# VH-VL binders against q8ka87r5to149: the designs that were tried, part 3

Target 1, 145 residues: q8ka87r5to149
Amino acid sequence: PNKFTVKAQEALQAASMLASSKQNQQIEPEHLLSVMLGDHDNIACQIARKLETPVDTLLSVVDREIDRIPKVTGASATGQYISSDLGKVFDTALKEAEQLKDEYISSEHLFIAMSEAGVKVSKLLKDAGIDRNAILKVLTSFRGS

## First folded at step 10 (VH-VL)

Design t3
Fold by ESMFold2, last read:
Structure t3 (fold): chain C 145 residues (1-145), chain A 120 residues (1-120), chain B 111 residues (1-111)
Amino acid sequence: as target 1 above (145 residues)
Amino acid sequence: EVQLVESGAEVKKPGSSVKVSCKASGDTFDVYAISWVRQAPGQGPEWMGGIIPIFGTANYAQKFQGRVTITADDFAGTVYMELSSLRSEDTAMYYCARDRWGYLYGMDVWGKGTTVTVSS
Amino acid sequence: QSVLTQPPSVSAAPGQKVTISCSGSSSNIGSHYVSWYQQLPGTAPKLLIYGNSNRPSGIPDRFSGSKSGTSATLGITGLQTGDEANYYCGTWDTSLSAGYVFGGGTKLTVL
């Protein structure tokens, strides 16, 4: 797959907007996780709540990590780029979509990838009981099959 | 298979502006950057700036800040670069190039380039 | 000159090995992935190495890349006359305004 679903694109755009509002030029997995968990209609939030994860506590930790990301101000501050960690998440999400035989890279693939890519938010998610197997089990139960 | 095609060669007078288009064809990733790179005769490549179309954000090399505007038209699959206040030293080959995942992995697809000549 | 420093030229005989260095700083090579480009006369640059050490499809394994600290190296073994070209390193730089930078280039001559 070379394309993101509409919901995944919306999450990526929201992550870009969050980074901009925090004066961050680099877009990090923390930005993406924050916008996905902070939107109660997002599948990531729904999965975390089904797993009985303390979502508000996770969000507080993630938002504190965002505050540690360098800020850039001035005339050239409007540019943005993908961090190497977010690149690892994207590469992992692409592999997950291929392994699951999905046509598009979805919000679910991004959420799995954040737990599995070996980036900082991966440890946070796994310590909260969110990993690939847990996510896939919840997704199966949502389909009712 | 991704291909990039720049608009045709242009001859311009000093003080004018040029707008070059870059049209992408084939499947590409949604999170890519299109960069503009120029190369004057006998010199190496020089990055001018780029844009990540899904975010709509452009980055500019400091040398070109204020003279270059890069925009994307997602409907047309086209990125534009406009260079204003042209000088003779702006005479160069201009390339567009794609980078996977924003600017992360370097430019893996290049156009053939288009010549902009600035002379009186 | 360029923020990324390369030797201006290198030469070696067919079949030999050559290395091309690229020296930068913590704001570029030290923090970001390095890519390498080959430019044959009259053509656009071609990506040779990305992510410090990965080869795109179609690039032979006699081309290799590595990175240590703020320095990167392109290695070419089994030199062929068709390898005669200019070689550029490239990376993202965040020292001031974030932007992409190329090295000054290295002309490889195969004798």
Scores: ipSAE 0.792, ipTM 0.900, lowest interface PAE 1.0, mean pLDDT 91
Fold by ESMFold2, fold request of step 11:
Structure t3 (fold): chain C 145 residues (1-145), chain A 120 residues (1-120), chain B 111 residues (1-111)
Amino acid sequence: as target 1 above (145 residues)
Amino acid sequence: EVQLVESGAEVKKPGSSVKVSCKASGDTFDVYAISWVRQAPGQGPEWMGGIIPIFGTANYAQKFQGRVTITADDFAGTVYMELSSLRSEDTAMYYCARDRWGYLYGMDVWGKGTTVTVSS
Amino acid sequence: QSVLTQPPSVSAAPGQKVTISCSGSSSNIGSHYVSWYQQLPGTAPKLLIYGNSNRPSGIPDRFSGSKSGTSATLGITGLQTGDEANYYCGTWDTSLSAGYVFGGGTKLTVL
């Protein structure tokens, strides 16, 4: 797969806009996690709530990490680039989509990848009980009892 | 297979501007950057700037800040580079190039390049 | 006067090994992945190495890359006359404003 679903694209665009609003040129997994968990209609938020994760507490921690990301002002402040950690998330999400034989990279693959890619937010998610197996179990539950 | 197709060669007068297009075709990733790289005869490549079309955000080399504008028409799958206030030193081969994951992994697909000649 | 410094030239006989260095700073090589490009005369550059040490499909394993601190190295073994080209390192740089930089280039001669 080399295409994202519409929902995944929207999450990525929201992460870029969040980074811009925080004056960050680097887009980090923290930005992506914040926008996905902060959107009640996002599957990641739904999964976290089903797992009884304290989502507001997680978001507070993530927001503090975002505030520590370097800020850039001035003539070139509008440029952006993907951090190496977000690149690891993308590579992991691609592998998940391939393993599941999906043609598109979805919001679910991105959420799994954030827990599994070995980046800073991965530890946050795993400490909160969110990992690949937990996510997949909830997704099976959503498709019907 | 991804291909990048640039618009045709141009001959321009000093003080004018040029706008070059780059159309991506084939199976490209949704999160990529398109960079513009120029190369004067006998010199190495020089990165001018780039854009990540899904985000609509452009980055510019400091040398070109204020003279170059890079935009994307995501519907058309096309990226544009406009260089203003042309001078003879801008005579070069201009390439567009694709980088996967927004500048992360280097430019893995290159166009064949287009010549911009500034004379008179 | 490239931000990334490469030796201007290197040469060796067919079958031998060469290395090409690329020296930068903490704001580029020290913080970002390094890529290497081969440019044959009259053609666009071609990606040889990405992510410091990975080869794109179709690049033989006699091309290798590594990174230590603020320096990167391209290795080429089993030199062939077809390897005569200019070689450039490249990386993202955040010292001033975010942007991509190429090294000054190394001309490889195989004789």
Scores: ipSAE 0.794, ipTM 0.899, lowest interface PAE 1.0, mean pLDDT 90
Fold by OpenDDE, fold request of step 11:
Structure t3 (fold): chain C 145 residues (1-145), chain A 120 residues (1-120), chain B 111 residues (1-111)
Amino acid sequence: as target 1 above (145 residues)
Amino acid sequence: EVQLVESGAEVKKPGSSVKVSCKASGDTFDVYAISWVRQAPGQGPEWMGGIIPIFGTANYAQKFQGRVTITADDFAGTVYMELSSLRSEDTAMYYCARDRWGYLYGMDVWGKGTTVTVSS
Amino acid sequence: QSVLTQPPSVSAAPGQKVTISCSGSSSNIGSHYVSWYQQLPGTAPKLLIYGNSNRPSGIPDRFSGSKSGTSATLGITGLQTGDEANYYCGTWDTSLSAGYVFGGGTKLTVL
């Protein structure tokens, strides 16, 4: 798929804004994860809560990681770019969407991708018991309700 | 399939400004970067700057900082590049090019280019 | 002059293999994906390799890319007359202001 769901786009835009507020030029998976988990209406947050993940604790860890991202000031602070890690997440999300035969990349795909892409947030999520299988199991329960 | 359609050739005088447009046609992505790359006669490509429309943020090469402005019109599916204070050295072919993941994986789709000639 | 350094020219006979090097630094090639472009006379650059070693659809497997440390290499096997062109490496650079940078280009002549 070439397109993202509206909700996914909103999450990405929120991640960009968060990065901007932190004076980060690179948009990282940590930014995306933070805004997704921080949004009660986001499926990632709902999944995490269904898994009884201590979301606030996880958010704190993610935020600390964000604070470690290099900051830019002045004229050099113009513009943003997608980090290599976030690119890996996008590639993985795309593959997930294709595998599930979905026409759009959704927040669900992004969340799965973040857990499976082999980036820093992947380890954080897996340490919290969040992986592709766990996510899919919860999603199945949501659809059956 | 995606195509980038650029505006027509421009002839400008020194000191003036030029604004080139780049319209995406076909299957458009939601996450991508549009870069502007120019090439003077007999020289290699030179990256001027780019924009990631979904984020609305533009990056500029230091050489053109303050003289180039890149903007996006999401409704029109068009990206613009305006270069001011034109000099004879700005005579070149100006390309817009797409990178799917915001400058990460290279520019896979190129426009045909817009010739900009700066002369007295 | 260019941030990325390429040999100005390479040449080989049809059917042979050529390699084009691209040397950078830790702030560009060392930290970011390298892309390679082919430019035929009178045409726009064409993406040959992305993500260090991936070929876009339509690019034959005669073209290959690799990266090690702060250097990248483009390989062309089974050289054809139609391969005569300028080749450029490119990558993201974060040394000062983040931006894309191209190599100086390599003219490939098929003898």
Scores: ipSAE 0.913, ipTM 0.950, lowest interface PAE 0.5, mean pLDDT 95
Fold by ESMFold2, fold request of step 11:
Structure t3 (fold): chain C 145 residues (1-145), chain A 120 residues (1-120), chain B 111 residues (1-111)
Amino acid sequence: as target 1 above (145 residues)
Amino acid sequence: EVQLVESGAEVKKPGSSVKVSCKASGDTFDVYAISWVRQAPGQGPEWMGGIIPIFGTANYAQKFQGRVTITADDFAGTVYMELSSLRSEDTAMYYCARDRWGYLYGMDVWGKGTTVTVSS
Amino acid sequence: QSVLTQPPSVSAAPGQKVTISCSGSSSNIGSHYVSWYQQLPGTAPKLLIYGNSNRPSGIPDRFSGSKSGTSATLGITGLQTGDEANYYCGTWDTSLSAGYVFGGGTKLTVL
């Protein structure tokens, strides 16, 4: 079995596809956040909407940041690698899964990590009122709804 | 714990191809990269290419473009490297190695290596 | 030649300190994390340093790494005879096609 849940793997694969469509070899937290917030069924989108965050405005800002990521074209441009910032998100998500005693890294851990890892999207999320405590409070309320 | 095991040693003629497998045990592929690194006798390691299996995307060193194909079978937990148009300079030890977070943190797990010998 | 340049050899007595340099460019060391590897005779390389300066579990703190600009340095203090090995730096390179590169290696001799 994989270290990530199936839903988290699907989000990562979607981020890789988004990077490819933007001619980016590096995969950034911006790619992951864009695909998670842009998917109506993703828990990150559901959390942000429950917090009454202006999701479309967040996506617009994230998409502009993606446009600034270097583009690579040519015969060998199909390769990809993970940016250092995405690596920080992964390390933070792993620590969150461990602290919550979860066996796998989930979409929820990735979303928390994007707010807490100290990368560019972290400031964007926190300025919009999205942090670890807000996310966890919403997740608790989903079990009660 | 993760261990990587390459397939057995091979002796090949110039102009042929070789396909080496790398099987992971004790853990699964995820956002790790699996790299192929070769080392000729008395020389340093040389990165040939790698793959991030979850993304299915391979990167190749420019020197090996067109001669190397790297694929992953996530179900079998196995990565393959095929090197074509073999020549005597390809005689080397071939390692597979794992890098956490897709080439980011360096290769923390290495196989023991397998020898490919190219001779007439 | 190797895009990452290391001195071919260094030597020192037990208990002394050595440093091993690795010189690259903005497309590799200048933009990406540096790793260091130890290769003892007859074995596969072993990761000593990742992320420029972090040690994997089980690597003693007498091994250290640093990076400045397009150069990186491996430091070894309290040198032991068991440290005699080849040492390689490695990093991601994005100058042409994205790929990993190793330095040419440094043979450490402990006299």
Scores: ipSAE 0.783, ipTM 0.895, lowest interface PAE 1.0, mean pLDDT 90
Fold by OpenDDE, last read:
Structure t3 (fold): chain C 145 residues (1-145), chain A 120 residues (1-120), chain B 111 residues (1-111)
Amino acid sequence: as target 1 above (145 residues)
Amino acid sequence: EVQLVESGAEVKKPGSSVKVSCKASGDTFDVYAISWVRQAPGQGPEWMGGIIPIFGTANYAQKFQGRVTITADDFAGTVYMELSSLRSEDTAMYYCARDRWGYLYGMDVWGKGTTVTVSS
Amino acid sequence: QSVLTQPPSVSAAPGQKVTISCSGSSSNIGSHYVSWYQQLPGTAPKLLIYGNSNRPSGIPDRFSGSKSGTSATLGITGLQTGDEANYYCGTWDTSLSAGYVFGGGTKLTVL
């Protein structure tokens, strides 16, 4: 799929805004994960809570990682770009959507991708017990509820 | 098929401004960058700047900072590049090009180019 | 002149193999994905390689890309007359103001 769900797009835009507020030019998976987990209406947050993940603790770790991202000031601070890690997340999310035969890349796919893309946030999520199988199990329970 | 359709050729006087448009048609991605790349006769491509529409932020090459403005109209599916204070050395073919994940993987779709001629 | 350095020209006979190098620094090739472009006379550049070593659909496997450290290489095997063109490497650069940069280009002549 070439398209993202509205919710996914909103998450990406929020990630961009977060990056901007942190004076980061590169938009990283950490930014995306932070805004997703920080949004109670986001499926990633709901999944994490269903898995009994200490979301606030995880958010603190993610935010600490964000603070390590290089900052820019002045004229050099203009413009943003997608980091290589976020690109890997997008590629993985695309593959996930294709595998599930979905027409759009959703927040579910992005969350799965972040856990499976082999980037820094992947380790954070896996250390918290969040992986593709765990996510899918919760999603199945959501459909059955 | 995704296509980038650029505005027509421009002939400008030194000191004036030119605004070139790039309209995306077809199955357009939601996450992409449109870059502006110019090429003077006998020269290689030169990146001027770009924009990631979903984020609404533009990046500019240092060489063109303060003289180029890149904007996006999401409703029109169009990206614009305005170059001011034109000089003869700005005479070139101006391309818009798309990169799927921002500026990450390279420009996979190119417009046909817009010729801009600056002469007194 | 160009942030990325390429040999100005290479040449080989049909059927032969050629390689085109692209040298940069830690702030560009060393940290970001490299792309390669082919440009035929009177046409816009065409993406040959993205993400260091990936071929877009329609690009034959005669074209290959690799990256090591701060350098990238384009390989062309089974050289054809139609491969005669200018080739450019490109990548993101974060040395100063983040932006895309191209190599100076390599003219490939098929003898």
Scores: ipSAE 0.909, ipTM 0.949, lowest interface PAE 0.5, mean pLDDT 95

Design t3
Fold by OpenDDE, last read:
Structure t3 (fold): chain C 145 residues (1-145), chain A 120 residues (1-120), chain B 111 residues (1-111)
Amino acid sequence: as target 1 above (145 residues)
Amino acid sequence: EVQLVESGAEVKKPGSSVKVSCKASGDTFDVYAISWVRQAPGQGPEWMGGIIPIFGTANYAQKFQGRVTITADDFAGTVYMELSSLRSEDTAMYYCARDRWGYLYGMDVWGKGTTVTVSS
Amino acid sequence: QSVLTQPPSVSAAPGQKVTISCSGSSSNIGSHYVSWYQQLPGTAPKLLIYGNSNRPSGIPDRFSGSKSGTSATLGITGLQTGDEANYYCGTWDTSLSAGYVFGGGTKLTVL
């Protein structure tokens, strides 16, 4: 798929805004994960809660990682770019969407991708008991209810 | 496939401004960057700046900071590059090019280029 | 003058292998993905390699890319006359302000 769902796009935009507020030019998976988990209406947050993940604790860890991201000020603070790690997440999300035969990359795919892409947030999520199988299991339960 | 269609050739006087457009057609991505790259005769490509429409943020090369403005019209599916205070050395072919992941993986789709000639 | 350094020219006979180097620093090649572009006379650049070593669809496997440290290399095997062109490496650079940078280019001549 070449496109993202509206919700996924909104999450990405929120991640960009978060990065901006933190004076980060690079948009990282940490930004995306933070906004997704911090949004009760986001499927990632709902999945995490269904898994009984201590979301607030996880968010705190993610936020600490965000604080470590280089900050830019002044004239150098022009524009934003997607980090290599976030690119890996996107590639993984694309593969997930293809595997699931979905026409769009959704927040679900992004969340799965973040857990499976082998980036920093992947370890954080796995340490919290969040992986592809756990996510899919919860998603199945959502659809059945 | 995606194509980038650029506006026509421009002939400008020194000190004036030029605004080149780049319209994307086909199956466009939601997450991508449009970069502007110019190439003077006999020279290599030079990145001027870009924009990631979904984020609405533009990036500029230091060399062109303050003189170039890149904007996007999502409704028109068009990205614009305006270069002000034109000089003779700005005479070049101006390309727009797409990068799927915001400058990360390189520019995989290129426009045909817009010739901008600056002469008195 | 270019942030990325390439040899100005390389030449070989048809069927041979050539390599084009691209030297940068920790703020660009050392930290970001490298892309390679082919530019035939009178045409726009064409993406040959992305993400250090990946080929876009339509690019033959005669073209290969690799990256080590702060340097990247483009390899072309089975050289064809149609490969005669200018080749540029490119990558993101964060030394001062974040921006894309190209190498100075390498002119490949097929003898």
Scores: ipSAE 0.913, ipTM 0.950, lowest interface PAE 0.5, mean pLDDT 95
Fold by ESMFold2, fold request of step 11:
Structure t3 (fold): chain C 145 residues (1-145), chain A 120 residues (1-120), chain B 111 residues (1-111)
Amino acid sequence: as target 1 above (145 residues)
Amino acid sequence: EVQLVESGAEVKKPGSSVKVSCKASGDTFDVYAISWVRQAPGQGPEWMGGIIPIFGTANYAQKFQGRVTITADDFAGTVYMELSSLRSEDTAMYYCARDRWGYLYGMDVWGKGTTVTVSS
Amino acid sequence: QSVLTQPPSVSAAPGQKVTISCSGSSSNIGSHYVSWYQQLPGTAPKLLIYGNSNRPSGIPDRFSGSKSGTSATLGITGLQTGDEANYYCGTWDTSLSAGYVFGGGTKLTVL
């Protein structure tokens, strides 16, 4: 696959908007996770709730990490770039989509990738009981219904 | 496979502006940056700025801040670069180039380039 | 002097190995991935190395890259006359407004 689904694109745009609102030029996995878990209709939020994860507590931790990301102000502050950690998430999501034979990189591939890419949010998710196996089991139950 | 095509060559007077387009096609990732790089004869490449079209956010090199504007039109699949207050030193080859994952992995696809000549 | 410093030229005979250095700072090479580009006369630059050490498809394994601290190195083994070109390092820089920077370039002559 070489494209993101519409829902994945919307999550990425929301992450960019969140970073901008926090005066962050770098877009981090924390931004993406925050917007995905904060949207009740996002598959990531639905999976976390099915796993009985305390989503509001997890969001609070993620939002605290976002507050630690450097802020940039001034005439040149409007630019943005993808952090290396978010790049690792994208590479991992691409591999997941290829392994699953999917044509598009989806929100669920991004969510799996955030748990598996070895970035800071990966440990946070795994400590909360969210990993590839757990996510896939929930997805199977959703699609099998 | 990704292909980038710049608009045609331009001859301009000092003090005017130029707007160059770059159309991306083929198998590209949705989260890419399009950078504009110029190269005067006998000189190395010089990054002017770029944009990540899905986010609509542009970054500019300090040297060009205030003279360059980079925009994207997702409907047309096109990125534009406008350089204002042209002077003879702006005579160069102008390239658009793609970077996967928004500036992360370097520019792996380059257009053929477009010449902008600034003369009286 | 450019933000990324490269030797202006290097030379070696066919079959030999060369290395090309790129020296930067914590705001660029120290914090961001390094890329290397080859530019043959009259052509657009071509990506040789990305992510410090990875090769795009079609780039032979005699080209290699590495990074240590705030410095990066391009290695070319088994030099061929067709390798005669200008070589540039490039990386993201966050010391001012966030932006991309190229090194000043290194002319490789194969004698």
Scores: ipSAE 0.781, ipTM 0.896, lowest interface PAE 1.0, mean pLDDT 90

## First folded at step 11 (VH-VL)

Design u2
Fold by ESMFold2, look of step 12:
Structure u2 (fold): chain C 145 residues (1-145), chain A 120 residues (1-120), chain B 111 residues (1-111)
Amino acid sequence: as target 1 above (145 residues)
Amino acid sequence: EVQLVESGAEVKKPGSSVKVSCKASGDTFDVYAISWVRQAPGQGPEWMGGIIPIFGTANYAQKFQGRVTITADDFAGTVYMELSSLRSEDTAMYYCARDRWGYLYGMDVWGKGTTVTVSS
Amino acid sequence: QSVLTQPPSVSAAPGQKVTISCSGSSSNIGSRYVSWYQQLPGTAPKLLIYGNSNRPSGIPDRFSGSKSGTSATLGITGLQTGDEANYYCGTWDTSLSAGYVFGGGTKLTVL
């Protein structure tokens, strides 16, 4: 696939807005995870709740990591770009969409990718019991019920 | 496949401006960057700036800050670069190039380039 | 002067191998993915390597990339006369004036 679902695009735009509000030039996986978990209607939040993850605790840890990201002020603060780690997440999400034979890169693929890409949030998710197999199992239950 | 097409060649006087368009077509990703890269005769490529259309704001190389404006029209699939206060040293080939996932991955699709000539 | 340093030229015989180095710093190569571009005369640059070591579709496995610390290397084996070109490394520099940077270029001669 080469297109993102509308919901995935909305999450990415929200991550960009969060990075901007924190004066971060790079959009990090932490930004994306924060906006996805912080939106109660997002599939990532729904999955985490189904797994009985303490979502508010996980979110507070992610938000603390965001506060550690370098801030940029002044003339160069208006532009943003995708961080190396978020690029790894995108590559992993594309591979997941291909493996699952999906036509679009979705919020689900992004969430799986954040657990599997070997970036900092991957460890946070793993420590919270969230990995590829757990996510896929929950997704099956959402569609089969 | 993805194709990038720049607008046609321009001949300009010093002190004027030029606006070049870059139209994308084919199987494009929704998340990408378009960079503008110029190359003066006999020299290497020089990144001028770029934009990630889904986010809507541009980055500029320090050398071009204040003279270059990059904008995107997602509806038209078009990115524009405007270079103002032209000088003879701005004579170059101007490329648009797509960077997959933003500025980090390298420019995997390039236009054929368009020449901007600045002469008295 | 270029932030990324490449040798200005390199040469080798057909069928042999060559490596092209690209030296940077912790604000670029040390923390970011490196790409390599080939530019034949009169043409646009062409991506050869992205993500330090990955080949785009259509690039033969004779082209390889690697990164160690703040340096990156392009390897070309089985040299052909059609490989004569300028080669550029490229990456994002995250220093105070952040932006994309190309190396100064390396002219490869196959003789």
Scores: ipSAE 0.294, ipTM 0.746, lowest interface PAE 3.8, mean pLDDT 86
Fold by OpenDDE, look of step 12:
Structure u2 (fold): chain C 145 residues (1-145), chain A 120 residues (1-120), chain B 111 residues (1-111)
Amino acid sequence: as target 1 above (145 residues)
Amino acid sequence: EVQLVESGAEVKKPGSSVKVSCKASGDTFDVYAISWVRQAPGQGPEWMGGIIPIFGTANYAQKFQGRVTITADDFAGTVYMELSSLRSEDTAMYYCARDRWGYLYGMDVWGKGTTVTVSS
Amino acid sequence: QSVLTQPPSVSAAPGQKVTISCSGSSSNIGSRYVSWYQQLPGTAPKLLIYGNSNRPSGIPDRFSGSKSGTSATLGITGLQTGDEANYYCGTWDTSLSAGYVFGGGTKLTVL
């Protein structure tokens, strides 16, 4: 699959806006994770809560990481690009979608990818007890309901 | 198969502006960048700027800052590049090219190019 | 003059191996993936290598890429007459004025 769900696209756009507000030119997985966990309607937030993850605490940690991202000012701040880490997340998300035989890359795939891509947010999620198996288990419960 | 179709050749006078279009067709990724790369005769490719349509943000090379404007029309699947205050040295082939994941993995799809000639 | 430095030319006989170097800095090659492009006369550049060492579909395994530190290398084995072209390295520069940068290009001549 090469297409994203509407919800996934909205999350990405929100991540971009967050990055812009933080004067970050590169969009990082931390931006994406922050907006996903901060959105009660996002499946990632729902999964985290189902896993009894202290979402607010996790968000605080993620936001602290965002504050460490280099800042740009002026005209140079208008252009954005995908970080190498976020690219890894996207590649991993593609693989996840393929493994699950899904036609679209969804927020679910992105969340799984963030936990498995071996980037900074992966460690944060792992420390919070969030990995691919945990996510899939919760998703199964959602779909079976 | 993804293709990039560019607008036709342009002949312009110095001081004028040119606007070139690049339309993407086929099964495209939702997250990609369209870059504009020009190449003067006998010279190598030169990156002018690009845009990630899903984010709506454009990047510009410092050399062209203030003189180039890149925009995207998502509904039309088209990206535009406008270059103002044209000079003779702007005479070149202008390519649009797609880059997966916002300039991360290189330009894998290229248009055929648009010749822009600036002469008095 | 180019941000990325390449040798202006390389040459070898058919069947031989050639390497093309690309030197940059910590803000570009040191931080981002390197891509390589082949440009035949009268054509648009063609992506040969992406992500430092990956080949797009349709690119033969005679072409290889590697990166170490702030330098990248394109390798071409089993050189063919059809490989005669200009080759460019490219990557994203994460400096204050972020943007894509190309090497100056290398002309490959097949003897």
Scores: ipSAE 0.910, ipTM 0.949, lowest interface PAE 0.5, mean pLDDT 95

